# VH-VL binders against a2bn08: the designs that were tried, part 22

Target 1, 238 residues: a2bn08
Amino acid sequence: MAEARLQRLLRVYVLDTSALTDTRLRSLLGSGSLDEAVRRFAELIASVRIAYGVEVYMPPTVYEEARRFLLSNGVTVQSFEALAAWITIKPPTRHEIRIPASIVRDYVEEVRARLARGLRVAEEHVRRAFEAGGLYAAETASREARREKLGAIIRGLRERYREATRHGMLDSVEDLDAVLLALEVRGVLVSNDEGVRRFAEALGVISIDPPKFISVLQGLLRHSKTGGVAREEAHSTS

## First folded at step 6 (VH-VL)

Design h21 (framework fv_emapalumab)
Fold by ESMFold2-Fast, scan of step 6:
Structure h21 (fold): chain C 238 residues (1-238), chain A 123 residues (1-123), chain B 111 residues (1-111)
Amino acid sequence: as target 1 above (238 residues)
Amino acid sequence: EVQLLESGGGLVQPGGSLRLSCAASGFTFSDYAMSWVRQAPGKGLEWVSYISGSGGYTYYADSVKGRFTISRDNSKNTLYLQMNSLRAEDTAVYYCARHYTIEGVRDYYFDYWGQGTLVTVSS
Amino acid sequence: NFMLTQPHSVSESPGKTVTISCTRSSGDIASNYVQWYQQRPGSSPTTVIYEDNQRPSGVPDRFSGSIDSSSNSASLTISGLKTEDEADYYCQSYDYSDLVVFGGGTKLTVL
């Protein structure tokens, strides 16, 4: 295959929200706090952009979601904006992007099937609640005991409904924007979300997780430092 | 002790009318949704019509819509199917079937079936 | 808006296991519950499986139900076949409009 394809794969990236909210960021960047990790991430991206022309993109929807998460988890505005300064914030050009109608059709059918499964889950839990309520009405169970039983049923409903309708599915505008932007700029999507990565793959978009992304960037810088040391030998020092 | 007993079947000419009844016993009739399901000779089961426990909701198969009317009299524990403009293809054994339901809610299975009543439409 | 397709007939000897499939022509088989009814010659149908895999009281544990989304089908499995299992078997589900849909039926012969 042409080496131009590999150079493209190493030079253009698009981040979804999970790339910036991954709890492994602190350990991956060798820092004790999330705020320090964000600053180190900014330095890493800046260094790779300067040395190799690596472009990192993020849709505005992802920017707002990541900002909200990071600021609520101890990251300062200054640290976040330092990171954002080295990332190109750009929406996908939605009116220009074309995707096969077959993908839209499959997505619509999957949504319909999942909504029907969600209804089944809801019906099951309504029946369960009715039966539990009937038993408690016949007995002298306390109000607290009845509330605890109802709470357990509602928690079960929420968990199984999420599993039936949302698990492994593309279900947010932020995620869609990241995939569409990656398709548009012909870049690599950085995400740890199974549903997002599966949808990207269906469109022919290559995806990697945040640990792999950081590893690739650090690898590029190690190569640069090795080359820099060799080049430095060509210049006189005093 | 749940029992469903159909009656009213018979021979009728095309274009004619017939009224089927299903007498229910052994349970609180008004608490259960009911359906009519038919089976042509040598053929499979075909759902015809549904009525909720209160009678407030009714549904029909496209093949009978506008010709058949399902109804119930909860004071008499009886389900009805009024069949008008009968066609040869309506020839079948008609079963009364109960859904395990709570008033206003459907369950997706038939837990009890009647013995069936034969309707023959021919000239 | 969809059809449920069953094999017209299956046969097996006493003591063996049979599986009867019910394939949905469009849309996900798991989108609504699947029921299975048994109809012996000259009799009304009776429920052997409801809500995909549940057995009514009085139905032997030899009867089981399952859903396979990869083949878009439901299956009724009867183990330890007995002569009294000879019957027509129908699967049933609901369409998008909550209207009842039956499969075409499968004649089980125990020889």
Scores: ipSAE 0.006, ipTM 0.399, lowest interface PAE 14.2, mean pLDDT 83

Design h22 (framework fv_emapalumab)
Fold by ESMFold2-Fast, scan of step 6:
Structure h22 (fold): chain C 238 residues (1-238), chain A 123 residues (1-123), chain B 111 residues (1-111)
Amino acid sequence: as target 1 above (238 residues)
Amino acid sequence: EVQLLESGGGLVQPGGSLRLSCAASGFTFSDYAMSWVRQAPGKGLEWVSSISGSGGYTYYADSVKGRFTISRDNSKNTLYLQMNSLRAEDTAVYYCARHYTIEGVRDYYFDYWGQGTLVTVSS
Amino acid sequence: NFMLTQPHSVSESPGKTVTISCTRSSGDIASNYVQWYQQRPGSSPTTVIYEDNQRPSGVPDRFSGSIDSSSNSASLTISGLKTEDEADYYCQSYDYSDLVVFGGGTKLTVL
């Protein structure tokens, strides 16, 4: 039934990397440090799992990426493993998952359009470098000044190329794994990435951002009754 | 825990062949590109070869092209380096290394290295 | 293709700061990410810096990386130098064909 499917969706969540690297995590969890935020997040997930049977998943590729980011940014191994203890780490069964050809076709067309846009960005910056080289042809322009000017143009190229080709696109295996796992477990994807969410929605996967996810979990715990009653009260203040 | 364990090194005569293996554990092997990096005694690090996660793409240093073949068996979580027509200058400790890329970055770094296996090419 | 040039050796006293350079012979140093590896005698290399300036888990914040466009170089800086930092350090980047290039290595001695 539709009702049974809705109940399943409210119970199961899949995290992509952005769910654990979102800069809003500290403020949302009322924490002074990222390490404290991770510990509070662990407690939150543990509490909803115990009280309401909420399941949280992430694929191993996301686990490794999130671990590396968090540990590089002041989170202790102990804090991260405390969080990971309440998350089911499981890869999607990739060879059994089927994607409609229409979605693949749309993805290919989008990639082609973005590659063409990226080439235009590259050509523009080649032209700019050529013109700048003319201005710095004089003997008075130092090697350092010329190298810095070229470096600035290359940095501008890289930034605009990334914007032209990556923003709003599904372009990492970690993100794909999160979407595929959400599809497989019939769960809600938690992601702050527009491209990831767009791809998930095309597959019929419901997605929410990390602030909304935390809000939902905190809302469950603010409820005065636990167990089967919590679901009913989420729909009414009566 | 991620572990990479090399084997197959030893003493071989010039013109001979050796097959190195790297047994991987603690991660989904097929999701990661892998490399062989060598170091001659008292010398620096030299990249030898790389292979994509699927095994579909291989890359070689100019010094080993046509002589070495990198391959992998994802069902056995094992990386291989077949070395033919060995020369004295191929004498080195050979390391197995795993590629790591941050989201959307084509470039990678070697996040885990094996302990190395010594190959000595001498008469 | 191109070369990454490091000083053969550097030395400094405990508690001081040392900087190791890695200069690219052709093309912009910023064209590809630069990584730094530490290798103690008899040990495998370990990563101390990746993607120009990022630290892996377990690497002390005393280690930092930077790119200097004016000298076409990457630099590894180690502050608060400790005797345990004594090792060979290698920079690494990529050529135009995405092939791995290592620097020649720098022996750091902590006196």
Scores: ipSAE 0.000, ipTM 0.386, lowest interface PAE 14.9, mean pLDDT 82

Design h23 (framework fv_emapalumab)
Fold by ESMFold2-Fast, scan of step 6:
Structure h23 (fold): chain C 238 residues (1-238), chain A 123 residues (1-123), chain B 111 residues (1-111)
Amino acid sequence: as target 1 above (238 residues)
Amino acid sequence: EVQLLESGGGLVQPGGSLRLSCAASGFTFSDYAMSWVRQAPGKGLEWVSRISGSGGYTYYADSVKGRFTISRDNSKNTLYLQMNSLRAEDTAVYYCARHYTIEGVRDYYFDYWGQGTLVTVSS
Amino acid sequence: NFMLTQPHSVSESPGKTVTISCTRSSGDIASNYVQWYQQRPGSSPTTVIYEDNQRPSGVPDRFSGSIDSSSNSASLTISGLKTEDEADYYCQSYDYSDLVVFGGGTKLTVL
């Protein structure tokens, strides 16, 4: 790869929601709470941005979703805003970004296949509910027991439907915005979502998962600091 | 009626390149996703790569990612696998296989397989 | 990701019934359809079961498939075993990223 392209690949990143909601964040950042992990993540991003010009982007749609999730899970507003302060929040220029028709056609085919799979899941659970209703006749089970059984079937439907339609698929505006922004700024997408990463790859966008992202930033900070110290010593002796 | 015929296999040295072809007939080729599946001598089936009907989406097994490229020419009803940086571990019979489609909806299982073409990576 | 685990080999006499299991290591076996392929020595694979329990045209009704969510397994059952059934059998499903996952294969010997 060209030097200019390699430099941009190492220094420009776009975060999707999964980059900030990854359950491994607490362990990766050596913290006991999610709030502490968010603060340490803020420190890491600030350090590489100030010292080495690393740019980190996030679309507003991702910002809002990550904010909702983190605040609901014990992160303070102050901790989240401290992280967001070092991230450039901007929407992709959607009306100027173009996607080849062949990719859109393939996406439509994938959506249709998944919708059909979801319909089959729904049909199976309708059958289960019908059969369970017969088994839980009035003489056999209480009204309460029948309601509990129906509830269990509905929960099973929702879980399998979600699995059939959402997993491995680009299924949110937030994730699409992250991919489009990465394409626009020619950056690396940071995502733990296989569907998002696959879609990014189809568009020529390089992606890495959050553990790799944190590893790269920590490595960059260590190695670039070592180089900086060596240069300063060389300048002092000239 | 449905026929898949692989070709392009042969002996190649480590680090070399080889291009496989699969000629499809008896169906509307562009309506079907296609895969390459390989089988090393005496070993099991290993999925290698998949391409959507239009050619816009491609998928690869980790073992071949960055070295192999799947492509298709719908005007010629032909599927391709470009194999670069070949290793001894790539020695296998390579099958092309069609993914099942129901009235414009895919269920992704393999309903038809080619006869296979042998790729031997050896010095 | 997950693995599909099959017994390496099974052996049975002609006329008997044999069952080959395919166990998913994580996630629900029923979340995606399971297919079964038969590969006789020197031949390409052919489908004997698709969508958990469906038979393609030309496959004898001696072949049947089932799913047991409690054991997180799919099974291929062959009744009235014939010498012609001697082959390798592979189960196959898809992960949530729609990547193809094959079981390791089971060698069926009919002695």
Scores: ipSAE 0.005, ipTM 0.416, lowest interface PAE 14.2, mean pLDDT 82

Design h24 (framework fv_emapalumab)
Fold by ESMFold2-Fast, scan of step 6:
Structure h24 (fold): chain C 238 residues (1-238), chain A 123 residues (1-123), chain B 111 residues (1-111)
Amino acid sequence: as target 1 above (238 residues)
Amino acid sequence: EVQLLESGGGLVQPGGSLRLSCAASGFTFSDYAMSWVRQAPGKGLEWVSAISGSGGYTWYADSVKGRFTISRDNSKNTLYLQMNSLRAEDTAVYYCARHYTIEGVRDYYFDYWGQGTLVTVSS
Amino acid sequence: NFMLTQPHSVSESPGKTVTISCTRSSGDIASNYVQWYQQRPGSSPTTVIYEDNQRPSGVPDRFSGSIDSSSNSASLTISGLKTEDEADYYCQSYDYSDLVVFGGGTKLTVL
């Protein structure tokens, strides 16, 4: 049981924005709406904090990003703040955190590789535009159809350039803050972002995706329900 | 004024072929790129294929590439979709749609849609 | 290569405001314009929003569109909800290969 092992060892988690923007959140929490899912998630986090002392963190930068996403997708301010109430919002102490030079070197090399890939994407689309222009010059295509083709090529360039240079790489301060905070609190990073997770793992930070995180928390609560046995002569005070 | 009228739908056996037509009127047909969009019973919209105003450029969804062929006859103001090797999963209402943009280098939207023609692939 | 994810259904009472999201699974939502289509039962789709936030002639100003790059999503907002707004709503964009991508659709129920 991988879930049982993880439940015993892991008590501190740090959320990346992707932990709250995962499109699977509704189905994983058995809810009909994202707002309901957020409320159920709040209850889940509250329950594991109370029963097991599980701590969930996120940096202020991630808090702001997650807030914008959820509020723009039908989540009420009340539901989001109910969730945030059980999460410790704390920035990493960036000045005191040290990163091995080998990781910085690898990051610089990755940036260099992605800049080269971005240039190749640009060259590819310049060639596509040249070829398309030649075809349209010879045909009965309207001015509008020609403009459509040029526009599509330019938008394709923008999309592929973004994917080549930014997607799958650590490219935001929000993502970096989540990794640094996980390193500082010695916690598990919750993220479905490939670039964020690869960077975290290079630093020795364990990462799990949002479905696994929810599964772990639900598993903890399932086991806690077997701990409360009442005797016929039981007395309670409070 | 602008009208798009699909025809050619019907019941066909798996592995069979069918050709859809879309008759356009009320605008200069050759000035507009056109698409076929389908909708399976009780399901969502799925884009199938597109063709530029001249017919010089065509695009296909992966699910139909190699089986379907889009074409147009600008002299007859007609768009076609030749459908070969039909499968049960191709059962859908097929819509003819016109690409439109107001200014320049922007993505087009479908400003006019036909009423659709039903294609049923069943034995 | 990406998907546009919409909620399967939303419901709200007449006179209130409803918002339908459309989230892009990979790549920037802002890299291509987003359109929104309304399909009433038994009818062909009709455009309610194009180029992220523009309304075609005849579409009431109760319909509005927006883009949020930080959540990688587009939204359709309908204010002053009316019973005739009950329909399926689809978002649509383009991928880098010039291919049209539709969202899965959202059924709006007005009760």
Scores: ipSAE 0.000, ipTM 0.384, lowest interface PAE 17.4, mean pLDDT 82

Design h3 (framework fv_emapalumab)
Fold by ESMFold2-Fast, scan of step 6:
Structure h3 (fold): chain C 238 residues (1-238), chain A 123 residues (1-123), chain B 111 residues (1-111)
Amino acid sequence: as target 1 above (238 residues)
Amino acid sequence: EVQLLESGGGLVQPGGSLRLSCAASGFTFSDYAMSWVRQAPGKGLEWVSAITGSGGYTYYADSVKGRFTISRDNSKNTLYLQMNSLRAEDTAVYYCARHYTIEGVRDYYFDYWGQGTLVTVSS
Amino acid sequence: NFMLTQPHSVSESPGKTVTISCTRSSGDIASNYVQWYQQRPGSSPTTVIYEDNQRPSGVPDRFSGSIDSSSNSASLTISGLKTEDEADYYCQSYDYSDLVVFGGGTKLTVL
């Protein structure tokens, strides 16, 4: 029973959006273009599904997000649909999935802390803008210099606010759907996002990054090739 | 009623020069930064150049630096683009566009566009 | 040094909803505002969305904008599609030097 669960964990994977938007995909699959990389990825998934029964899932929300990204970055519809044909697209059964209250409590506390940090970042930049306005008053700087200075402060605010509130945080419905689906199918989550992976780990979901995922699948196929050669040699001697 | 009217486009030989004008009306011209944006036949939008309301600062796309000069005459409510050393790839409809933003914010959008003037660079 | 990448074309039937993406190749999409322009054949561009998700006066609420940081993209969504929505759509943002960057444009066909 434990062996069966371990086999399922090693043979069932769920992709979040970051797994398909990783710009390293080209080099990981030895291809010159993202479109070629997506086709090679489709071949890789097809091969391990046929040979070992490996299943790869993604929720519809991740499918839509990944499709938009890949098609916007030179991947053809045909190449993406060839990949999607080997992936089981299935929403998590949200109303049936149960999560321990302790995890929800920890998440709420983290959200509160991050919102407080974000407010402090906003307040600091309001102070900066006020002080800069004095320095860049009409008598000391042109209207254009004032516009440029305020713009720089606002861009700094956006960057630091995002870092304070979103870095290392589960911050999208797409990412949540991937974690919930991984929990439901008892699979391994494939993600490059630290916040998504930490949330998954809290739920007892094993997670790996996209380079490790590709490495595991390629490893399975190398084992198959070696086994095939050995079997052929054994048959020739018997 | 905000209105932007471009003029000065036409046929010119490679290496030639043209000066485009954009006549503005219906607003205080000196309060607004302005841009030139071009579009080659059947192609997308490409930003060319921008000038601040006072004319104190100018900005250029790398493709036109050293060849094009943006300027304005606030007393005449007119924006200019002096185009020198013209190349076949400069063939496009050139639009005059007004920047709108909260005072002091650099992230503006183009709230009004002119009708465009066609520049054709060929023999 | 970045590109804004849009799909070359999208199509959908009247009354349906369509979404056009605009993906930033490097740097955070949220670090600068994203605008969206509509250009009908033979016409000048007009703004349909500014500052990520704001509509100019006169633009129907069927048009909406959003930012998705996980895919590093901005999106323009048009619901209740009408034939007059057929146009080229361009996203636009700013690089680190405050220079204007346009997406390559998306041709929307309503059929």
Scores: ipSAE 0.000, ipTM 0.391, lowest interface PAE 15.7, mean pLDDT 82

